# VHH binders against p49116, part 253

Target 1, 238 residues: p49116
Amino acid sequence: EGPLLSDTHVTFKLTMPSPMPEYLNVHYICESASRLLFLSMHWARSIPAFQALGQDCNTSLVRACWNELFTLGLAQCAQVMSLSTILAAIVNHLQNSIQEDKLSGDRIKQVMEHIWKLQEFCNSMAKLDIDGYEYAYLKAIVLFSPDHPGLTSTSQIEKFQEKAQMELQDYVQKTYSEDTYRLARILVRLPALRLMSSNITEELFFTGLIGNVSIDSIIPYILKMETAEYNGQITGAS
Short names: E, the ipSAE of ESMFold2; O, the ipSAE of OpenDDE; V2, 0.75 times the mean of E and O plus 0.25 times the DockQ between their complexes.

## First folded at step 18 (VHH)

Design hd28 (framework vhh_7n9e_1; at its last look DockQ between E and O 0.62; V2 from the best seeds 0.00; counts 0 for: pae E 2.1 > 2)
Fold by OpenDDE, look of step 18:
Structure hd28 (fold): chain B 238 residues (1-238), chain A 119 residues (1-119)
Amino acid sequence: as target 1 above (238 residues)
Amino acid sequence: DVQLVESGGGLVQAGGSLRLSCAASGFRFEDYGMYWGRQAPGKGREWVSGISGDSSYTAYADSVEGRFTISRDNAKNTLYLQMNNLKPEDTALYYCATYEYGSRPEDYWGQGTQVTVSS
């Protein structure tokens, strides 16, 4: 059996909406986020092991881990996205909502903490200087997580996850031979992804486009969408 | 229109073997992963095995792992399922399917071929 990932799966190029507005608005943020989400889903589709699991399992896996994949994508594409600027804009918009008394104090705290967690995670990944191969394998590990509720074929999923982990290990040993603990430092970042709320992520990045529709509900349509259809099409799926 | 036609089913004794085939048409076969599912009497449909478009990866349900082998011939637009060491609990209508996200899954299923394993 060949490698789980090939060089083609290492490529993860996000194209941002153009032109960038002078002031980042909700639409720009949502569109940017949607493109990243679409890219992430399409990336998953391109993995042969993912294809082998069947449509139902694939949909279930993506539904279970889309927030984690999205977050890894944010980290990976942070520079291209100007993520710091986007997050600052989100905070500013949130402040406006606060002033209008649209959110409870507890909710404000939750949202702000989530933003902080996102920032910290992305910063931590940047500090580790994670490369494209490592990101690809991390995403694969996240994607093929057998521990989500309701999954079928968990043994097979686990095997794929293990293969991803092994290949990552081999890559790190080969590429970073002098850094004995790099693999551990990388893998220890994964638990942080589970601490992030998909609901809050959805609220921050997608509410402007999908309204009351959940990302979970539109995942099958996202998976169906072709690369050329990414731009501005998420609203049509809702 | 996508068409999937299964064949190769039948009656077999426990411990026996069957080889199922699925003839596909109406789409670029090599571009899509394929999978086998089955529906036993009184039970819902369940995934049995899948294979990537390029055949580089295969996957199996726990219940059939080590006994069933999925394969495909893209030149013939055909999906196969070699079933060895069959058990009575493998009795089901076996169907082949392809992926179409966001669509009704049943629109991309074959009619199925009956496999009956006697004890």
Scores: ipSAE 0.795, ipTM 0.914, lowest interface PAE 0.5, mean pLDDT 91
Fold by ESMFold2, look of step 18:
Structure hd28 (fold): chain B 238 residues (1-238), chain A 119 residues (1-119)
Amino acid sequence: as target 1 above (238 residues)
Amino acid sequence: DVQLVESGGGLVQAGGSLRLSCAASGFRFEDYGMYWGRQAPGKGREWVSGISGDSSYTAYADSVEGRFTISRDNAKNTLYLQMNNLKPEDTALYYCATYEYGSRPEDYWGQGTQVTVSS
């Protein structure tokens, strides 16, 4: 078999809605997040190893890891998205809700803790200066995770994850040859992704676009979407 | 519309071999991953083996790895499954499937070809 990922899988270009509004609003945030989600799903399904696992396995893998892929995408595209500005606007809105007694104090605490975890994760990735190749392999490692309950074909998934880990190791050793501990620093970041709540991610980034339907429930439709339709969703063209 | 037609099934004694074919039409075969599934009486569908559109990756269920080989001929729009060292538990209706991108979230399936392995 050849490499798990080719150069086309390293390219991950997010285009933001234009123009950026003077005051951030739910529609801008949801459109930005939707573009990232569709870019991430298009990326996943273009991988030959993913194509070999069949629809049921593909759907199960993405349902189990979509929030981790999305969070890696947020970290990778944080500057292009002005993510710090988006999160600050969300925090200000939540602080106003506390002051006006509009939401449960317990729910607001949960959401604020999630925002802090997300900020910490993105900051740690920025400090490590993770490059596009490293992000691509990290996304492959989380995509081919054999540990999630309900998965079939776990031996094949594990083999593909091991291949992603080996290729990341080879890349890091070749490209960052004098930084002996870089791979270890990168991999230590992955467990934080499993602490992210998909329900809160949906509330923060997706509530205005998907209504009552969770992202988990629409994943089979997203994975089967025409390539031209993906490109429209990624760029906002149609 | 997508059409998938399986053939090559039959009755085979344990330890024997069989080669299944799946003739595909109605889509650009080389653009899509393909896979074989099977369904034994009273059991749910089981994924058996898959292959990427360009054949660069294959995958196998643990129960068949080392015994079955998936392949495809994109010039002939045909998917194959070479089944060696067949066991009675391999008895099932075998069907091929593909992704077809569009309005349907589920894969297209053939009607299947019966494989029966006698002890």
Scores: ipSAE 0.514, ipTM 0.814, lowest interface PAE 2.1, mean pLDDT 86
ESMFold2 (binder alone), look of step 18: mean pLDDT 83; pTM 0.837

Design hd29 (framework vhh_7n9e_1; at its last look DockQ between E and O 0.01; V2 from the best seeds 0.00; counts 0 for: pae E 6.6 > 2, placed apart)
Fold by OpenDDE, look of step 18:
Structure hd29 (fold): chain B 238 residues (1-238), chain A 119 residues (1-119)
Amino acid sequence: as target 1 above (238 residues)
Amino acid sequence: DVQLVESGGGLVQAGGSLRLSCAASGFRFEDYAMYWGRQAPGKGREWVSGISGDSSYTAYADSVEGRFTISRDNAKNTLYLQMNNLKPEDTALYYCATYEYSGRPEDYWGQGTQVTVSS
């Protein structure tokens, strides 16, 4: 059996909306986030093992882990996205909502904590200097997680996850032979992804585009879109 | 138009074997993953097995793992399912399926071939 991931799966290039506005408005943030989401979903779709699982299982897996994939994508694309600026803009918009008494104190705290967690996670990944291969394998490990409720064919999913883990191990040993604990340092970051609320992520990054529609509900459509067409769809949906 | 035509089904004794075929047309077969599903009487459709476009990866439902083998011949636009050690619970209408990424919400599947396993 061949490798789970190939060099083609290492490439993860996000194209940002152009031009960047002087003031990052909600639309720009949502569009940027949507592009990342689409890229992440289509990345998953490009994996042969993922393809072999079929549409139903694929949809279930992505529904279960889209927030984690998205967050890893944020970390990976942080510089290209100017993520710090985006998050600052989100905070500013949140401040406006606070002033208008649209949110409870508890909700404000939750949202702010979530933003902090996102920032910390991305910063931690940057400090680790995670490369494209490592990101790809981390995303694969997240994608092929068998422990989500309601999944079928969990044995097969687990095998794919194990394959991803093994390949990551091999890669790290080969590439970073002098850093014997790098794999552990990388993998120990994954639990942080499970602590992040998908609902809050959705609210922060997607509220301006989908309204009352959930990310969960649109995932099947994203997975079915032509890769070359999703940019046009984003523009049309906004 | 996408067409999928299954064949190879029939009546077999428990422990026996069958080989199903699915002839595909109307799309670039090698570009898309294919999969087998089945529907038993009174039950919904269930995924059985899948194979990537390049055949580099296969996947199986837990219920058929180790007994069924999915394969494909891209030159012949044909999908196969070798079913060994068949069990009565494998009795179902077996269908092949795919999804051509065209922005449409529907998948493609054949009419199916009946597999009946007697005890």
Scores: ipSAE 0.863, ipTM 0.939, lowest interface PAE 0.4, mean pLDDT 91
Fold by ESMFold2, look of step 18:
Structure hd29 (fold): chain B 238 residues (1-238), chain A 119 residues (1-119)
Amino acid sequence: as target 1 above (238 residues)
Amino acid sequence: DVQLVESGGGLVQAGGSLRLSCAASGFRFEDYAMYWGRQAPGKGREWVSGISGDSSYTAYADSVEGRFTISRDNAKNTLYLQMNNLKPEDTALYYCATYEYSGRPEDYWGQGTQVTVSS
């Protein structure tokens, strides 16, 4: 019982690697993305409702939604990350990959379209000036999605999602009482997250660090880490 | 302050051609990839085409490949879209966009130029 999220779940502070290199490179991009990933996983693990679902259910949920959580994190931290500079560096990497015959023309189209979708999503969130409470509830709605294939306990997951939706509604109505349509405008953004490709996100942000290892293969390990180990990964101290 | 201004839209019969322009200012135009997108009434935004800063790479959505050509003139800070063999389903508001982050949502996209293709 009680609130789904507390004020401790609203704090979401990303610290970028230092110093910033003269030319952005794959290692800087991968370190930055890794910090955001670990920050997002730490956030999800700290939610009491998430803990209540049990280890196997937790792993299944995060495997299904990690890319959506990561994308919300990118939008929330876009200015701190200088995301436009990172995207420009990624485009330069595409040029090198083509010259080295590493990337097909069809794949280049897919990657450029995905970058456009990501920019569109981040811009629409920035235009709404989504605050930290709203981001926290949106992440909870995404995390507790009962309609992913293969989930167990879907009835309880749905109840947690409904609770997140209700708490977001209460927050928006209280905080933005003069803006009748704010909740609807916020919720309309969520379907775009399901269209983001986890495969392409891995290629854009994680190839230099992870190699060919998929993010979903390491999710069980990440979720079992001690809090001190998370802090090391979030700040890059290890 | 990034500014993108589209022009060149209009009414055209199916099979016709139009050339869209996007005048850019407020950033180093040559450093950034540029995109054309479109939005038909009642539909979501659709990526149309993209071009790298030095024009070395272009890409097109399958629905327009072979009919549309993206180009840019970095000396004039201008992005172009040549649209040939237009179809009624190409009817949309066309806008240019860049990755340049300014912290202002309006700076990512232009206002758009309307293209209407009659059957």
Scores: ipSAE 0.066, ipTM 0.556, lowest interface PAE 6.6, mean pLDDT 82
ESMFold2 (binder alone), look of step 18: mean pLDDT 84; pTM 0.848

Design hd3 (framework vhh_7n9e_1; at its last look DockQ between E and O 0.87; V2 from the best seeds 0.00; counts 0 for: pae E 3.2 > 2)
Fold by OpenDDE, look of step 22:
Structure hd3 (fold): chain B 238 residues (1-238), chain A 119 residues (1-119)
Amino acid sequence: as target 1 above (238 residues)
Amino acid sequence: DVQLVESGGGLVQAGGSLRLSCAASGFRFSEYGMYWGRQAPGKGREWVSGISGDSSYTAYADSVEGRFTISRDNAKNTLYLQMNNLKPEDTALYYCATYEYSGRPEDYWGQGTQVTVSS
């Protein structure tokens, strides 16, 4: 077998809606998030190992890890997205909801904590100066996680994950040979992804665009969307 | 329109071998992953094996790992499944399927070919 990832999988370029409005409204935020989500899903399906798995397994994997992939994407694209500004806008919108007494005190706390976790995670990744190869391998490790409930062919998934891990290790050793503990520092960030609520992420980034439709329900459609159709949506949304 | 036609099934004794073929048409075959599934009597559809578009990666269900080999010939638009050391529990209707992207959540699959393994 060849390498799990190629140079083509390292490229992860997000195109933002243009022009950027003076005021980041809910639509702009949701559109930006949707583009990132689609990019992440299509990145996954471009991996040969992913293509070799069955539809049910592929769908189940993405359903299980879309929030983690999305969060890694946020971190990776934080500069291009002006993520700090987006998060500030989300907080402002949330404050309006608070003033209208639409959320319970406990829910407000949960949402604010989630936003904090997102910001801290992205800041931590920036501080580590994670490069494109490392992000690609981290996303692959997250994607091919065999420990999610209900998965089939877990042995095969585990093999792919191990392959991703090995390739990451080799890359880090080769590229950052003087930093003996870089791999460990990178991998230790992954647990933070599991602490983030997919429901809250969905509410913050997607409810304004998709309404009451769940990300879980649209994942099969996103995975089957043609690249041309996706590109058309990107260009047409501006 | 996407068409998939399976062949190569039949009756075989336990420990025997069969080679299945799937002729594909109506899409850019080499650009898409393909896989074999099967459906035994009274059971649901089960994924058996998959292969990437460029054949660089293959995957197998635990139940067939080490016994089955998936391959493809992109020049002939054909998918293959070599089945060795067949067991009675491998008895099923075998079908090939594709990840052809059409905006539909469902995969395309053929009518299938029957494989029967006797004790």
Scores: ipSAE 0.811, ipTM 0.914, lowest interface PAE 0.5, mean pLDDT 91
Fold by ESMFold2, look of step 18:
Structure hd3 (fold): chain B 238 residues (1-238), chain A 119 residues (1-119)
Amino acid sequence: as target 1 above (238 residues)
Amino acid sequence: DVQLVESGGGLVQAGGSLRLSCAASGFRFSEYGMYWGRQAPGKGREWVSGISGDSSYTAYADSVEGRFTISRDNAKNTLYLQMNNLKPEDTALYYCATYEYSGRPEDYWGQGTQVTVSS
C-alpha cells in the first residue's frame, strides 16, 4: 500500500471564465464557482482510496464535505479568482436585496456573518502560506471524515483519514523542519470549515447555475461524469 | 456495453470457504475501482469490499475484514473475492460493481451469485 496521495493530486489549477466582465455579475460568479466545484469533485474521485469505497460511500462522503472542499478550494485559489472582489460584489447584491425587502434582517445578518467567516478563513490560510501539498492533505482529511452519522464504512474512512494526517505530518516535518508549530497551526484551522453553511454557500455562489436544485442532489451525477465532460466544465472549452 | 458476470457462489458449511469471480468486459477494466456488494433477503444493500483500479488500495466492511480478501487480475479483466471462515450472516446475493465514469449516477453491477452458508 502506497501513499494516500500522489503528485497528480497536488496539482489544482483553476481557470477563470474569460473575459472578466467590467462589472461582476451572477453568471460570472456562478461559472467561476462551478469550475471550482467540478475541479474539487474531479480531485476527490481520482484518489485510489476513494475509488475503493464504492458509490454509496463516495456519494455520502462528498455530500457531507463538499462545502468544506469548496471552501478549501476558495482559499487555495483566492488570488486567481479575485475572491475579495467577488465577495464585495455579493455584498452589494445583498444591500440591494434589503432595499427591495427580499430578505429578512436575521437572514441578512446570518449571510454577512458567513461572508466574514469565509474571508477570515481565507486570510488566515494566506497568512500561513499554505502550500499545494498541505492543501491536498487538508482536503483529504476533510474528505475522509468519519464523524458524519449517516456514513457507512466508517472504520475504513477513519483509517484513510489517519493516513492523510500521518502523511501531512511527515510532509510538514520534512519540508518545514525549522517550524515546530506549523502542523498545529494548520490543523486548528479545520474546525472553522465545519461552521460553514452549505445552504448559504449555495445561495452566494450557485443560485444562477443550479436554479432550485441543490448541490446535494447533483453530486452523484457530477462524480460519474466522463473525464472529457469534466475537462469541459473546468475550462468551459468542451 | 459494460458487462459484469459473477460466478463461484453456492452452498457452503459454516467455517468453509468460497472464491467468487467477476468477469468484466466492455470497458477499460484497469482504469476503474471495483467492488463487491451483497444483499440478504429483506435487507438493504451492503458494501462488502472494494479495490482501486491499480490495486494500490483495498477496503473492507468491518463484518468481513480479516476473513475476506479482494483482488483483481487486470490482465484477465477479472475481480475476485476470497471468502474464508464463512458465517450464516454472510448468506446473500453477492454482486460485483464497477466505479466508472460513464455519466451514469449508478455504478454498473452484475446479476449476482448466491452464497448460502448453512450452520
Scores: ipSAE 0.588, ipTM 0.845, lowest interface PAE 1.6, mean pLDDT 87
ESMFold2 (binder alone), look of step 18: mean pLDDT 83; pTM 0.842
OpenDDE, look of step 18: ipSAE 0.724; ipTM 0.876
ESMFold2, look of step 22: ipSAE 0.373; ipTM 0.747
ESMFold2 (binder alone), look of step 22: mean pLDDT 83; pTM 0.845

Design hd30 (framework vhh_7n9e_1; at its last look DockQ between E and O 0.70; V2 from the best seeds 0.00; counts 0 for: pae E 2.02 > 2)
Fold by OpenDDE, look of step 18:
Structure hd30 (fold): chain B 238 residues (1-238), chain A 119 residues (1-119)
Amino acid sequence: as target 1 above (238 residues)
Amino acid sequence: DVQLVESGGGLVQAGGSLRLSCAASGFRFEDYSMYWGRQAPGKGREWVSGISGDSSYTAYADSVEGRFTISRDNAKNTLYLQMNNLKPEDTALYYCATYEYSGRPEDYWGQGTQVTVSS
């Protein structure tokens, strides 16, 4: 059995909408987020082990972890996305909503905390200087998580996750031999992903595109889309 | 036009073996992952096993792990399922399907081949 991931799975290049507007409006943010979401899902789709699990299991896995994958993608693509600027824009839009009394105090707090968590997570990953291989394996570990409710073939999923973990370990030992605890430092970041609300992420990044349609509901369609055809598709459907 | 034709099913005693085949046509077989599913009487469709396009990875349902082996011959556009140590609970209509990514909501699967395992 070959490696779970190949060098082709390390590549994760996000293309941003062009041109970047002077003012980051909701449309730009949603389009950017959609591209990242599609890239993340299609990345998963490109993994042979993932392909072998079948469409139903694949859909279930992605539904369970899309927020985590998306967040890892945000961290990985933070510079290309100008994530800090995007988040600032989101906060500004939120402020407008606050002024219009559209949100409860509790909801505002939840959303702001979520934004803070996103920022902190991405900053923490940047400080660790996570490379493309490490991101790929982290995403694989997240993707092949057997502990989500309702999953079938959990034994197989667990085996794939273990494979990802082992390969990550080998990579880190080989590449960062002088940093004995790098693997541990990287892996302890994963729990932070589980603390983030998929609902809030959806609200912050996708509200302008899908309306009352959930990311969960469109995942099967995204997974079936041709890679070359996903640009602008979600925005066109709104 | 995509076509999948299963064969190799039949009646077998518990503990016996069968080898299923699926002949594929109408698409680039090697570019797509394939899988076997089954549907027992009164039950829904169940995923059984899958294999990547390049055969680098295989996957199995927990219920068949260690007993079934999925393989493919891309030169022959054929998918296989070796089923060993069959059990009565393996009785089902077995069908093959492809992971075609075309933006369509429908998947492609064959008509199936009946496998019956007697106790």
Scores: ipSAE 0.824, ipTM 0.923, lowest interface PAE 0.5, mean pLDDT 91
Fold by ESMFold2, look of step 18:
Structure hd30 (fold): chain B 238 residues (1-238), chain A 119 residues (1-119)
Amino acid sequence: as target 1 above (238 residues)
Amino acid sequence: DVQLVESGGGLVQAGGSLRLSCAASGFRFEDYSMYWGRQAPGKGREWVSGISGDSSYTAYADSVEGRFTISRDNAKNTLYLQMNNLKPEDTALYYCATYEYSGRPEDYWGQGTQVTVSS
């Protein structure tokens, strides 16, 4: 077996919809988030170890971790996305919903707590100056999680996760040799991803989807989508 | 025009071994991950093992890990499954499969080869 990830898996280029509107709206936010989701799913699909696990296992893994991959993607692409501006627009929309008595106070509190946790996570990753290789390995660690019930290849998934952890360790030790504790600082950020609610992420970023379809239900279709279709969604055509 | 033809099945006693082959044609074999699945009598299809196109990674269902070995010979367009220490519960119709990448995604399965493991 070769390395779990190669340099081609480090490339993670998000292109935003054009033109950026003067006032951000639900369609712009949903398209931006959809592009990130597609990029994240196709990143996972490109990994040979992931490919070897087969389609049913692929779907199960991604259903279990898509929110964590999406959150890592938000942190990695926060500057390109102008994420702070998007979150501010979402907060303004929520304030209008309170004024119109459209949401319960308990729900608003849950959503605002989630936004605060997301902002804190993204800020902590920016302060650590996490690079593209580190993000790729972190994504692999959350992708190959063996602790989900119903998996048919638990031992293989565990071995792939261990390999991602080993390769991250080797990379950090080589690249940041003078920062002895960098690996530990990075890994301590992972538990925060488990605090993110997929239900609330869908409400925040994917409200514009037709029929209010859950991300869980579309994952098999995203994973089968052609590379040319993906490139068309991200680059606008090639 | 994709064709997958399995062979090498048969009757074997528990603890025995078999080697399955899958001859592939109609596509660039080396570009696609390949899989073995099985279907026991009266049961649904079960994924058994997979291998990446370049052979760099293999994966196994928990039920066969350590007993079965998937491999491929891209020069011969052939996929293999070495099955050791066979058990009666391994009795099934075994298929090879692939998923096409370009155009509309398509799933292709062979007709299968029967493996019967007697107690």
Scores: ipSAE 0.516, ipTM 0.816, lowest interface PAE 2.0, mean pLDDT 85
ESMFold2 (binder alone), look of step 18: mean pLDDT 84; pTM 0.853

Design hd4 (framework vhh_7n9e_1; at its last look DockQ between E and O 0.65; V2 from the best seeds 0.00; counts 0 for: pae E 4.0 > 2)
Fold by OpenDDE, look of step 18:
Structure hd4 (fold): chain B 238 residues (1-238), chain A 119 residues (1-119)
Amino acid sequence: as target 1 above (238 residues)
Amino acid sequence: DVQLVESGGGLVQAGGSLRLSCAASGFRFSEYGMYWGRQAPGKGREWVSGISSDSSYTAYADSVEGRFTISRDNAKNTLYLQMNNLKPEDTALYYCATYEYSGRPEDYWGQGTQVTVSS
C-alpha cells in the first residue's frame, strides 16, 4: 500500500478575496473563512484513503473535525489571510455588539477566550515553524480521528490515522534529524484543537453568510461542490 | 444522468464465492471514489467497502475484511466486489455507490443486486 499522502496533498494554497477592503467587514471575513473551509474540504476529498471510506463516513468525519481542520488551516494560512488583522476586526465587531448589549457577560468572555485560543494556537504553530508536509499530516491525523461519537468503520479510520502518524514520524526524522523531539512538540499541539468550540468558530467566521444554517448541515454540500465552482457559489450565497 | 447498474448476485452456499460488478455511466468514473454498500432484511444501509479513484487505497468494513476484495477498471467504468467465504449474515441487497461531486445533495447508487447465502 502506498503512502497516505503524496506531495500533491502538501499544497494548500488559499486565494483570498480581492481586493482587500480598507475596513474588514463581516462579509470579507466570512468569505475568506468560507474559502478556507472549502479548501480544507476539497483537500480532504483529494486523499485517496478518504475517498475509499465512502460518502457517509466521509461526511461524518468532516462533520466531526471541520473546526479542527479549519483551525489548522487558519494557522497554516495565517500570513496569506492576515489572520491577526481579521481577528482584530472580529474583536472590533464584537465590541460593537457589546455596546449594544446584545451579548451576556458570560458569552462575551467565552468568545474572547476563544479568540485568544485561536490566536495562541496559530502563534504557537508559527513559532514551531510547521512546514507544509507537517501541516498536511496533522490535518490527516485530525481528519482520520476514530474517537468521535457516531462514527462507523472506526477500525479502518484508525488504521489511516496510524498511517498518517507513521508517515509524519518518518518525515520529521528525515527532515529534522537533529531535532529529536520535534514530532512530540508538534503532536502535543493537537489537543488544543479539541478545546475550541465549533459553535463559537461558526459564530465568529460564518454568521454573516449562513445565518441560521449550521456548518454541520452544509458540509455535505461543500463536499459535493466542484472545486472550480466554490468561489462562484460563495459570492452568490453572500 | 448518473447510472449505476449492479450485477453478479445470486444464491450461494455458505463458504462460497461471488463476484459483483457495477457498470457506471453518466459521470467521469475515474475521477471519483466508489464504494459498495448492502442492506440486509430489516436492517439499514451498511457500508461494505470502498476504493479510491486511482485504486491506490481500499477500505473494508470489519465484517468483511479479509474476505471481500474491491477493485475497479476505470477503462471499463466498472466496479467489482469479489466476495469469498460468504456467510449467511452477508445476505443482503448489494448496491454500488459513488460520491460524485456534482454539487447536488443527493447520493448516487444503483438498484442493487441480491446476494443470498444459505447455511
Scores: ipSAE 0.747, ipTM 0.882, lowest interface PAE 0.5, mean pLDDT 90
Fold by ESMFold2, look of step 18:
Structure hd4 (fold): chain B 238 residues (1-238), chain A 119 residues (1-119)
Amino acid sequence: as target 1 above (238 residues)
Amino acid sequence: DVQLVESGGGLVQAGGSLRLSCAASGFRFSEYGMYWGRQAPGKGREWVSGISSDSSYTAYADSVEGRFTISRDNAKNTLYLQMNNLKPEDTALYYCATYEYSGRPEDYWGQGTQVTVSS
């Protein structure tokens, strides 16, 4: 009955590990990405509609869409993260690996294409000057996607997605009333998220995880983590 | 130590009604969403209904929508499920859960309340 998101869901402040190293390394990149992932999962958990779907549905839903939420977070926090610098360092490493590598050209090409698509997505969102409200609703649309395989309760999820779409439309029309095409320009960016590979995202940003566990396997634990426990782990590590 | 105690189950004839309760303690009940699940003999767990921490949102499995109503009383730390027009397919052990509680499967099943619907 009430709004799907409130002002508390608009705030999305990423804190980076300190200090910034002179040369980027795997540990700094992985810590930065982990902070964004945890922030994204905590954001999702705080939404009343998400809470109403229950634990099993929450876990299945986030497993299906975590990469899309993460990618939206990268775009939203690209300047704070110095994402362009991170990606440039990764590209240089890949080019050096081509010079030294025996036979892995197809994988390197796929990774480079993924990096280019990620840069293009982030740049296009920055060019549109997407605001915090718009990001919050876009994340909600991505979160409540009924189209992912393996989900249950898809009718409830679809209704919540439609509510997020309606609220985004209302917000854009009220806030950007002189820009008739803004909603369409924003929405046309979303299909690119479905083409982002979670496997490659893990390789780019999470190779420093101890034990090399998949993000899919840790999602239930992240969703159960208390805010104080999360803050102590991340803040104490940096 | 999270504790959830379900009650209100029983034997009822098809078409009848029952009201389940879940008394919660050991966590900040008003800060978390709650849900009801059920497990029929020989079948896996099924999510039935959920409610947000402030009751602003409710959700229902397709099989129970229109027949079941979830509610909560944050002052009493209590979750409810009103079940109307019960069918034999609703026969199951019903349990309540939350994320604060959900890390402990044994606590899921500590009590549970049996609902049996006869033809």
Scores: ipSAE 0.308, ipTM 0.713, lowest interface PAE 4.0, mean pLDDT 83
ESMFold2 (binder alone), look of step 18: mean pLDDT 83; pTM 0.843

